# Ledger of designs, part 266: VH-VL binders against q9nrl2r1430to1533

Target 1, 104 residues: q9nrl2r1430to1533
Amino acid sequence: GGVHELSAFEQLVVELVRHDDSWPFLKLVSKIQVPDYYDIIKKPIALNIIREKVNKCEYKLASEFIDDIELMFSNCFEYNPRNTSEAKAGTRLQAFFHIQAQKL
Key: E = the ipSAE of ESMFold2; O = the ipSAE of OpenDDE; V2 = 0.75 times the mean of E and O plus 0.25 times the DockQ between their complexes.

## First folded at step 19 (VH-VL)

Design dd24 (framework fv_iluzanebart; at its last look DockQ between E and O 0.45; V2 from the best seeds 0.51)
Fold by OpenDDE, look of step 19:
Structure dd24 (fold): chain C 104 residues (1-104), chain A 124 residues (1-124), chain B 107 residues (1-107)
Amino acid sequence: as target 1 above (104 residues)
Amino acid sequence: EVQLVQSGAEVKKPGESLKISCKGSGYTFEDHWIGWVRQMPGKGLEWMGMIYPGDSDTWYSPSFQGQVTISADKSISTAYLQWSSLKASDTAMYFCARQTFEYKSGYYEYFDYWGQGTLVTVSS
Amino acid sequence: EIVMTQSPATLSVSPGERATLSCRASQSVSSYLAWFQQKPGQAPRLLIYDASTRATGIPARFSGSGSGTEFTLTISSLQPEDFAVYYCQQYDDWPYTFGQGTKVDIK
């Protein structure tokens, strides 16, 4: 983290993390808990990783940041059937993200 | 630069309690699993357990379950390994380690960082 | 737990020669296998992960292969700094488990 004022990316990540539907996305899926996850998902990502990338200023373009967020949701929908709590949470969080991303 | 710095060597007697520490720096401590590995003198490596400081999710190896306590204080980026009552057989080098996948540039990479180790000697 | 077995226990190799280390898992660990190097008084250092991917900064002379239950670490041309103990580790299932190690020393 930094002592500087939150950037737009930082602020959006904070908002995503604080959202009620962020629970499936807060950290990388545990292989212990989901043994086959990484056999299916080849580009794993989570909000903690995205937050770190933001903190390290790895995103130079908003599109790069958005791509990672969309990847996060894509992974969720790829692995989780539509009727799962994870997928439902993802759907709602993604909708929230799309609204908030307009601020970028 | 990611660093894990562990507390100093300990010389204890059987029955005494002990808490050793591992302080992380150079990264967001709460966002990465931090684990403990035991290495008895002249022996190999043994995973003891790991904790995710962000939510304190903790996993123990069955052989260490109930034998030690792993905890973390994310406010000071520190993980702990503690014993309530040491045994002579607890004599070993203890490493903390951060083994984490990170997504970077369209792929994930496995990162591995280790503390310098804490030597614990338990003898009468 | 998954038992990892390394062979040989000790491998004596001359500088410049190829070293081949084996690691066997008691059950399939897919490609979730890492190799570590440890020198006396030091923490282990990651060499290979996902069975065949070199960690950042690891020289090209180190390579890993295998999947399932049989894995190999190869040092194509042993350098003086490569004499150490090498461990394999599976992270397919908890608890993560290490092999007992292979010591690579000078022939």
Scores: ipSAE 0.282, ipTM 0.819, lowest interface PAE 1.8, mean pLDDT 92
Fold by ESMFold2, look of step 19:
Structure dd24 (fold): chain C 104 residues (1-104), chain A 124 residues (1-124), chain B 107 residues (1-107)
Amino acid sequence: as target 1 above (104 residues)
Amino acid sequence: EVQLVQSGAEVKKPGESLKISCKGSGYTFEDHWIGWVRQMPGKGLEWMGMIYPGDSDTWYSPSFQGQVTISADKSISTAYLQWSSLKASDTAMYFCARQTFEYKSGYYEYFDYWGQGTLVTVSS
Amino acid sequence: EIVMTQSPATLSVSPGERATLSCRASQSVSSYLAWFQQKPGQAPRLLIYDASTRATGIPARFSGSGSGTEFTLTISSLQPEDFAVYYCQQYDDWPYTFGQGTKVDIK
């Protein structure tokens, strides 16, 4: 949509980044620290990339923005067992996202 | 447009401390790694380390670990390189560089924006 | 750490001719290889990343090729502004490392 919709995306990304459970999602997983990650995850994404796409007005529909955020969580749950700190953080941040996304 | 502006040239004596800066603009500073590169007089380029300002994740090349401190203040979009006690062998040009990521043709991360350099001269 | 070796150290080429620069890694870096240009008193300028992809605004006369341990930068139809030092850099493993540089001089 319009400039108001892009401002809402920007505000939501800022709120996600500020959340205590954002730490697994701030930047792409390092292939140096986690060598097998990119063997498993084929569509990697992180909050910094999503913010860059918002800043460059690359989302044409709210659904595209929501899809990238949900992909970020889906990747977390695909790679990380549910009992890990990463997956638990993902569950909490995703719940926060669903509440905030009602404002779109 | 993305821009990195470094602090001015420094002339120092051995044993003195120094902190040089790299200020980023035209992008979301906290979302991109900033690295530091040394170029000794007449020599090539060498990575010293890098920092992700968003969470302060900091990586040092082994030969620079414990020799310098890399830090960032994301509230003023500035990265720093710091010595507690300069040596004559620290005389060099120092560059900062910002990592860029590409996401249209694949997810690649590479350094393509550079500061203008800061000349540090350490002599008695 | 991964050692990057460039050859030749100096390459003398006439304007309008082709320059071919070589870079070898001490172990495979896959395609995580960049080329930089540096002129005296200036910061490095990114030319190529991912071994063969031109950075934004880089003329088509610059092309990169190779993978694994051996890489080539080619400058077709060399222009006066292309006389500089060229560095390859791997970013496959930390610390990232540069080659020692190839100086491209006018013949």
Scores: ipSAE 0.780, ipTM 0.916, lowest interface PAE 1.0, mean pLDDT 92
ESMFold2 (binder alone), look of step 19: mean pLDDT 92; pTM 0.935

Design dd25 (framework fv_iluzanebart; at its last look DockQ between E and O 0.11; V2 from the best seeds 0.00; counts 0 for: pae E 7.9 > 2, placed apart)
Fold by ESMFold2, look of step 19:
Structure dd25 (fold): chain C 104 residues (1-104), chain A 124 residues (1-124), chain B 107 residues (1-107)
Amino acid sequence: as target 1 above (104 residues)
Amino acid sequence: EVQLVQSGAEVKKPGESLKISCKGSGYTFEDHWIGWVRQMPGKGLEWMGMIYPGDSDTWYSPSFQGQVTISADKSISTAYLQWSSLKASDTAMYFCARQTFTYKSGYYEYFDYWGQGTLVTVSS
Amino acid sequence: EIVMTQSPATLSVSPGERATLSCRASQSVSSYLAWFQQKPGQAPRLLIYDASTRATGIPARFSGSGSGTEFTLTISSLQPEDFAVYYCQQYDDWPYTFGQGTKVDIK
């Protein structure tokens, strides 16, 4: 049921957070450190926010959860040039997400 | 069983055109970047360029930009390397290789499977 | 583009001995470095990726180490099938670049 699905979302988010390549995604990008980020990225999202939404049962459909995770990666690839450490980390974490989402 | 099977050896004259192929099997062809590598006789390996067959996004190494065309036909799981006018200096072994990740953003990742090579000989 | 320099150009080693191959990058490539083996008439074979991770099916006698600009491939006990040319390759920035190769010959 629905409780099982929410537990699966929590489990997946925990696995993402523990991955070595999660470092660009743990918290929202600092406007102080990266002043132009929010000029480019209009729908910011990060793992801590997604985890809060799971904990508060704010996802009504699995697609809503998946959309937030994919938005997180899309923002990374939109803001960061392809050769940056952030984009490379995003590539590897996204691959991990696709595998885990399949077999949780 | 991931396989990349390249077209056979070619013997050509300068000025002729040529298109060699790399057919992928055992995986979803359009989801992986395919790259081309040149090895001149007795020399090392050189990356020429790569293509994402899903949308044909193509990147060339600077020394090969304008020298060759890289293309793909995802309907038959085949990537191509082609010359409009061959030179004797194009004599080399050419390899194709598949990028490991199953999506476009993996372009800066390692290549895990290689074709057997296509020998191209261009002489008078 | 990033220049990869391998040393030595040729390494003469007896079967059963340890071989140590070096690779230097002209700028940091972090850990985005692969090692390939190539035998005459064959395609390159991936040995190591991410500087130190063995590819599927690669024997434990192959190990990689290093980060940044300095990298090492070690073959702990050479077997007859290990005599080949070895290339390092960076994939930190396009275009990808190979080192010039180290030929490992029977001594």
Scores: ipSAE 0.035, ipTM 0.734, lowest interface PAE 7.9, mean pLDDT 90
Fold by OpenDDE, look of step 19:
Structure dd25 (fold): chain C 104 residues (1-104), chain A 124 residues (1-124), chain B 107 residues (1-107)
Amino acid sequence: as target 1 above (104 residues)
Amino acid sequence: EVQLVQSGAEVKKPGESLKISCKGSGYTFEDHWIGWVRQMPGKGLEWMGMIYPGDSDTWYSPSFQGQVTISADKSISTAYLQWSSLKASDTAMYFCARQTFTYKSGYYEYFDYWGQGTLVTVSS
Amino acid sequence: EIVMTQSPATLSVSPGERATLSCRASQSVSSYLAWFQQKPGQAPRLLIYDASTRATGIPARFSGSGSGTEFTLTISSLQPEDFAVYYCQQYDDWPYTFGQGTKVDIK
């Protein structure tokens, strides 16, 4: 919020969420909509989960935060063929993340 | 209901420019790739290229690179295929096709919805 | 680009008979292979994707199999409405490429 100074992790999550390519990552995949997702992806994660962990101060090291973000992308590339819209979005968002992560 | 509606048939002369359209409805247009497919009379399907309206990321088949321009206006859910200078050999049916949103569908279908096609006839 | 080759060019089958269509890729496309049906004057219709998954609304008599470079579309019991041209398409790598098509004639 405007009144509260965001931590580096909070700010980065906000930037990721606001990114045009964030739509595959905003929330956990619905089992109803994607019945086989959780048979394939064993460590599901999304930006809303990561944001919650940030808010709860669960990340003590930047590496822990980065690991969760990379897991999020890894899951995307594991489930989605490389030429899908999701994979395309993920590729761009990950590149953006890597640039922003230099600030951590 | 997802629909792709293409612009009407075109009759042109060699050297003329042309821009045909494909309007999507019933879904979030910017989240799905739109591809263009050429089918010359009595021939098979040829993938020309595709565009992601969300960021206008565009890919062309090498055979069509520089020959046509693919674009999109996401504000009106419309994709375009255009020529700067038509040739007689451009005479064909042109289809647009949509890629399924795999994140929501669970299974990817790259071309599950098609426009009705636009017939382009180029002759002197 | 990956070249897709279909065979036969034309297949004549009587109603009720089994139809088997072949599609070969010049290099492995994994399971990123789709089958389309196109009837005269119509746009193509997706039948199978991911090599073996039927698209929504596609009758059970249509089935796809294969992986890598060899794929097959099978129509277990051909119906009169199955008269059409069938195309395979790989979407493993850009550009996506179609086979040249197999025309299925009804005897």
Scores: ipSAE 0.021, ipTM 0.722, lowest interface PAE 4.0, mean pLDDT 91
ESMFold2 (binder alone), look of step 19: mean pLDDT 92; pTM 0.934

Design dd26 (framework fv_iluzanebart; at its last look DockQ between E and O 0.63; V2 from the best seeds 0.00; counts 0 for: pae E 2.3 > 2)
Fold by OpenDDE, look of step 19:
Structure dd26 (fold): chain C 104 residues (1-104), chain A 124 residues (1-124), chain B 107 residues (1-107)
Amino acid sequence: as target 1 above (104 residues)
Amino acid sequence: EVQLVQSGAEVKKPGESLKISCKGSGYTFEDHWIGWVRQMPGKGLEWMGMIYPGDSDTWYSPSFQGQVTISADKSISTAYLQWSSLKASDTAMYFCARQTFNFKSGYYEYFDYWGQGTLVTVSS
Amino acid sequence: EIVMTQSPATLSVSPGERATLSCRASQSVSSYLAWFQQKPGQAPRLLIYDASTRATGIPARFSGSGSGTEFTLTISSLQPEDFAVYYCQQYDDWPYTFGQGTKVDIK
């Protein structure tokens, strides 16, 4: 995509990416680094993929966008125990997202 | 339009340092891995490594680990490949390439766009 | 690392004829296999990914098949612009590895 005025979805993704707790979500988990990840997580997703979908205008409804973001967090909590850094980061980022999503 | 534009040809001597670049455009640079591939004269293609500009996560092929440094500056959509001390055996064409991902499979997948290549010649 | 072996090293084919290129992996790479075309002085061009999916803009005469350890690139009717070196590449495991290439030249 080219440079253009950010939509609400684009802006929210930017804010999520810039958040300190975004590191577990910036990109897909490597199956090389985590061999069992994709045996457990069947619908993998990450912020880079979500941003790509936004850029391609694949989200027709806000609910679709929100569903993908929630899926991203759901995957994190499904795979990572609660006491992990990933899960803790996810908890904080999700809370942030829920606040920001009120603006959609 | 997605493009990767690499820096120009280099002529160097053994022992010299070198840093070549690969600038991406037409897409969100920080969201895609950028890989480097070596092609020695008349030879095949060799993966050297790759970097994710979004967090600077970097992977090296074992044969290139410690031999080169891969880096990126996402603020200017540029990836780098550098040597601290060139050898004659480093003479080759170097390509950068963008990795895409498959939305259906959910994996990082194939490298779909490539730079035009940077020829590095190292000789006394 | 996974070793990719292509055959033949050189394939001489007449224009209009069918070209069949083979790529074998030392271990299963599932369908994480790509084919590239490279012409002299140019960067590799992606032809096929996921073993059998044509990249955008790639003519229908190019097709890929196979899974696991055996893969094939087929050019149904060789065109003048198809004479080049073809590489297979696995992206199932790191480091990613290429085959040594097959040169398709004019018979």
Scores: ipSAE 0.862, ipTM 0.940, lowest interface PAE 0.5, mean pLDDT 95
Fold by ESMFold2, look of step 19:
Structure dd26 (fold): chain C 104 residues (1-104), chain A 124 residues (1-124), chain B 107 residues (1-107)
Amino acid sequence: as target 1 above (104 residues)
Amino acid sequence: EVQLVQSGAEVKKPGESLKISCKGSGYTFEDHWIGWVRQMPGKGLEWMGMIYPGDSDTWYSPSFQGQVTISADKSISTAYLQWSSLKASDTAMYFCARQTFNFKSGYYEYFDYWGQGTLVTVSS
Amino acid sequence: EIVMTQSPATLSVSPGERATLSCRASQSVSSYLAWFQQKPGQAPRLLIYDASTRATGIPARFSGSGSGTEFTLTISSLQPEDFAVYYCQQYDDWPYTFGQGTKVDIK
């Protein structure tokens, strides 16, 4: 998309970052602190990377942007057991994302 | 244009405090780690530590743990390196550097944006 | 901590000739290795990352190779602007560490 879609993507990322439950997703999981993470998660991604891709106009379609956001949540649920603080935060942030994405 | 601008050279005495700064522009400051590197006169480069300004997650190299404080104020896009009590051995050039992403080769992080350096001289 | 050892400490080379710089890690760092160039009074400049990938804007005469514990930076056909100090740096494990540097001087 054009300038309208780029502004909408940026707005949505800002809203996700502001959300109280964004803390597991702000930056890539540390390979140093959690070395097995990258044995399990093959396509790591985080809000900072998604924002950088928006800033560099790397998303051509809304579906590409949405796919990266959903990948972020899928990675969280794949790595973290459902009762962890990380998975619970992911569930709440994903619900918020679905509401905000309807506005795109 | 990504730019890191550091505060100016400092001349201090042993025992004095000092806080030097690194201001980032041209990117989303809170989204990238900022690291600090020391270079003593005529010597090589040493990583001191790094901070993620988005959540203040801070890592120190062991030899610098407790020797300096690394902090950031994301509201003004600025990272800091601070000493509570300078020693003559703190005389060095100090660089800040931002990690960047390589979207094509994976998640690996490297530093290709560097500040100009801040010369700190500590002498009686 | 991972110790990075560079050799030689100083390399004397004529313009137009090849320079070969070595870097050895005390344990495997896989391919998580960068090479930097530094001139007096300047910040380090990234040349190579991931052991062999040239950073944007770096001339093709710079090439990196190796993996695990042994790495090489090769500068084919040295230019006057290439006389500098070169550092390797691992980013496999924290703390990140530099080698002590190799100074490339005019012969």
Scores: ipSAE 0.524, ipTM 0.869, lowest interface PAE 2.3, mean pLDDT 91
ESMFold2 (binder alone), look of step 19: mean pLDDT 92; pTM 0.934

Design dd27 (framework fv_iluzanebart; at its last fold request DockQ between E and O 0.70; V2 from the best seeds 0.79)
Fold by ESMFold2, look of step 19:
Order: sequence, then C-alpha cells, then structure tokens
Structure dd27 (fold): chain C 104 residues (1-104), chain A 124 residues (1-124), chain B 107 residues (1-107)
Amino acid sequence: as target 1 above (104 residues)
Amino acid sequence: EVQLVQSGAEVKKPGESLKISCKGSGYTFEDHWIGWVRQMPGKGLEWMGMIYPGDSDTWYSPSFQGQVTISADKSISTAYLQWSSLKASDTAMYFCARQTFDFKSGYYEYFDYWGQGTLVTVSS
Amino acid sequence: EIVMTQSPATLSVSPGERATLSCRASQSVSSYLAWFQQKPGQAPRLLIYDASTRATGIPARFSGSGSGTEFTLTISSLQPEDFAVYYCQQFDDWPYTFGQGTKVDIK
C-alpha cells in the first residue's frame, strides 16, 4: 500500500517489540534448545522476521501483514499450554495488537 | 546495504584487557544474531559464540566459555568481544558475522555478512 | 561436538577444469551445511547454504550437493580468481563447527 500503510506496519511492529510481553516473539525459537518445536510448528515466524519483511516491502496487502502477526500468536498457542508464561504473554500481546491495529 | 565494520588492529601485552567492536549498519541491528569467529595464524576458522542484541541472548562455544565476554549495545548498533586478561595464545584474527534470514518455507539460518577482521597481537 | 572433516587438504587444478571438494560430518547434519571461500587477507565469503543453495551473487559455476553426513562443493570450470581456502560449516547443532579447510591451488 501507500506510505501511510508502510509507516503504520513499521510503527506497529516497533510497538509490539517494545511491549513487555514481546519476549517469546523477538526471534525464532531455537531448534537446539527446543528440539521438537519444528516438528509441531511448520510455519515459524517472529517479530524480527516480520520487521524485515516490512522493511523489504514484502507485504503487498495489509491482510498479509496481519496474517503473519496472527500466525505468530497462533504458533505460540499451539505449542505452549495455556498456563505457561509464553501463552500468557501471547494473550496479552495479542490483545494489545488488536487495539493498536484498530487505531490504524 | 548491510555492513559490519570492526575496530582496528591491536598490539597488546599479556595480562592486559581488551574490548574489540563490530558496528552494524544498513539493517535493524537488534533483529539479527552476531557471531564471533577466531582464526589463529595459519589456521582455520573457529566459532567462539554469538549474541542476539535484541535480548542479549548469548551462546558460547565450550572452548571459549569463560575465556571471553560477548556483549552488544543495540542503541549504537555495536557488538563486542572482550578479554579481561590477554594471553599470547590469543594472537589471532577475529571476525564478526551477521545472520541473514530465509523467508521461504522451512527454517534456515546462515551468516553471510562478515566484518573485515581485527588482528590482535599479544606479545611481551 | 560435530566434527567436520574436509578432503583433500590441498587440491591442485588447472584453469577451466572441474574441482571437487568433499566434506564429511561425524553425525547427520541433515541439510544444515554451508560452504565458505576465504582468499588471502580477506574475511570468509558465504558460497552455499542449506547444502545446495547458492548465496546471492555467487557464480553458477559453484554448486553444492549432499545431505546427512556427506557433502560436496563443485566448481565446474575453475577460474584464476577461485584460488582460495574453502571451508564447510555445519549449523545443525551448537557449537557450529568448521572443517579444517581445503586449499585450492591453481595449477
């Protein structure tokens, strides 16, 4: 989209990264530390990759950007039981994302 | 364009401290692993460790654990390799390298951007 | 740690000929294998990642193959600028490890 959409995606990712609950999502899960992760999660994604895709103009539609963010949360909830710190952080960050996305 | 610029050559004596740097530009510094590789004179390449500047997650190869400190300051886009007390055996070329992403299906990490190297010479 | 063993230690090849470099891992590394070129006085340069994928800007004469424990770098028509040391490196398990290198001499 136009310059306002590109700025909005970049700013939203910046706000997500700055949020206290971003820690499970900053980078891809290590296959070395979590050996079964990539047996379960087949479409891995993280905030660093999403930011890189925004910077390289890889998103043609706003829906593609939103889909990657939602995939990130979906992966978290699929891999992590709901009572884990990761899943709780994901729930709070996702709620923040929905609020910020409405403003844009 | 992605660049990694390392600090200049160092001539030191045993027992001295040293901190060398690797400054990244042309990308979001905090979003990519930075690794350090040693090359002793006339020898091959050895991974020393790596750091994710975004959260300071730091990994050391076992033979370097406790021998060096790897750190980063994302506010100035700089990674560091540090010795508290140099030995003559620390004489080597030291490279930094940055991780690059593959966006396609699967998970692939590789280090394709390298600094120019920092020669450290430790002699009495 | 995963030991990477390269052969031969030195390879002498005439310009225009095919060069074949071998790399063996002490255990399967799947396709998590990269090849680097290092010319005298320079930093390593990534040639191949994922065993067979050429990095951006790498000439088509460089190709990689293999999986598991056995890997090959092929230079299909050696050029004078290909004089260098070549390293394989696994990134399947930490610590990441390099082979000891193959020096390619232009004959």
Scores: ipSAE 0.768, ipTM 0.914, lowest interface PAE 1.0, mean pLDDT 92
Fold by OpenDDE, fold request of step 20:
Order: sequence, then structure tokens, then C-alpha cells
Structure dd27 (fold): chain C 104 residues (1-104), chain A 124 residues (1-124), chain B 107 residues (1-107)
Amino acid sequence: as target 1 above (104 residues)
Amino acid sequence: EVQLVQSGAEVKKPGESLKISCKGSGYTFEDHWIGWVRQMPGKGLEWMGMIYPGDSDTWYSPSFQGQVTISADKSISTAYLQWSSLKASDTAMYFCARQTFDFKSGYYEYFDYWGQGTLVTVSS
Amino acid sequence: EIVMTQSPATLSVSPGERATLSCRASQSVSSYLAWFQQKPGQAPRLLIYDASTRATGIPARFSGSGSGTEFTLTISSLQPEDFAVYYCQQFDDWPYTFGQGTKVDIK
């Protein structure tokens, strides 16, 4: 609940969340809406969870933060065929992330 | 510290409109579902619906679909529950609740923090 | 919707004694089951989630067990502050649904 210094991780997450292609990644996939999702994806993650981890200072290394972001995209591409809107959005957002990650 | 603070008690007449609020603090408001639960006098708990402030994704329980409107303004960390036309049967305590994250399991379907409740009394 | 049925409606227990509360689902909810405690004039408090995991700050005397359609909340040694109404809730399917509650009273 206190004021936080905007870290590089926090800033990058904000940029990802505000990106037009963030919609598949804002929150976890609903098992109610997608019953087989968690049969396939064993390490679910989303931007809200990543931001929470940042807020709790759970990332000690940039590589840990990057790994979670890459996992998020990996999950998307594992579950969604390449021609889906989700996969296309993921492709664009990941490209954006790779550019921004150079600042870390 | 995570807190949900709800608006004050309401005394209304049938046919009147009402909008009650739930303000979150101590966490990133747009990143957590906010649920609404009704508790009629002397009765149990009933899920009404929930909203994800980050994208305004909203789910209603069938019993409450079309009966109420759930919304959120993430700019002020506030969720809303509103009626266009109250009925006497809407007399109840209304709770908002926040869905939490579990990093071990990857789940956040359970609701760990609750508002203090808003009492709504509708009578002629 | 999934119907949750709790039993008994009222449970009278002496302080220091064990309390056993039951919750049954009309269909399997796997382990997507939570238990709440509610005292008069207060909001529900989360006790157990995922059927058997205690929420943060919940005393060890509270334990949850079960899966599928049958669940149990156990209070190993009832304390004065434990007299309240307890609700189970499934979050396996929408809409989420509560049991009707079990009131734990002093014997």
C-alpha cells in the first residue's frame, strides 16, 4: 500500500499491459470457459500475476522476470494455433517485449 | 494492506434506482476480479457476479442476469453494483470481495478479502 | 448450477470439543471448494481453499478434507471465538454457489 519506485520491471509490465495486443494475457484463462486449458498448460501465468510478483519483489534477477514473460508467450503458442487471434496478438506483443527487454 | 471499503447503508423505496460502490486499496485494483455477494436478512450467501477491472470482463449469476449491473472504474479503484428499479425483495446485505493469486498452484478463483458490506433496505 | 448442501443445519458443541461439518455437491467440483466463517454483522472470512489449504492466518485447529462431491471442515478443539456460521462454496463451475450454512452453537 505504500509509494513504490517505478523499477524497470514495473515500467515494462505497464507498457505490456497497455499494449493493444495484451488482451489475451491480462489474466489467467478461465477453466470454465476453456475446460481443457489446464490439461495442456501446466504452468499458467499472466501479466497480472507477473505484476504481482514484481510488486512483491519476487524477481531478484532480470532473467527470472524474462523467463516468466517468455513462459506466458510459450503457453499462448502451445495452446493456440498460429492462425488464431490470440497467437497473432502474442506474436506482436512478444516482438514488442523483445525490443523493450533490451532496456533491462 | 489490502482493503475493500464499501459505500454506506441505503434506505430506498421500490422503483428507485441505486448504485453502491466498493473501493479497493493496497493492491493493483485492475489485476484482480471483484465479486458481489448478496445476503438476504437471516439467510445465506449468494453469488451475484464478478468483474475484472482490467478489461471489464463481467460474469453474472443466472439469477441476477438482467437484474443488476456490475461495473468498475479502475482509474479510482472502484467497483459498482447498481439497480435500475429496486424491489422490496432486494433488501439485503451486499458484499464485495477480491479474488486472490496463488503462485504455487497458479489459481486465483478463491476470494480472500471482503468489504464490510452495504445494507440496502427497500420498503414502501 | 451446482447445488451445495451442508449438514447439519445446526451443530451444538462444547468448548474444547471437536466439530465436524459436512458439505455435499450435486456433482463433482474436484478440489475447487472453499470454506468461510461468518459472525453476526461481519463479512465472511476465508478459512480453507482448494478443499484442504488453510488461508493465511487461519489457526491450525481448522482443517478441510475431501474431493469430488463430499467435503468436511473439522475444528479439532472448538474455541469460544469459533461459534459462528460456516459456509462451503464451490468455484469449479459458474455460477459459483454456496451451501446454505451450518450454525455452530454452544452446547
Scores: ipSAE 0.896, ipTM 0.949, lowest interface PAE 0.5, mean pLDDT 95
ESMFold2 (binder alone), look of step 19: mean pLDDT 90; pTM 0.917
OpenDDE, look of step 19: ipSAE 0.871; ipTM 0.940
ESMFold2, fold request of step 20: ipSAE 0.734, 0.748, 0.701; ipTM 0.892, 0.908, 0.900
ESMFold2 (binder alone), fold request of step 20: mean pLDDT 90, 91, 91; pTM 0.917, 0.925, 0.928
OpenDDE, fold request of step 20: ipSAE 0.894, 0.895; ipTM 0.949, 0.948

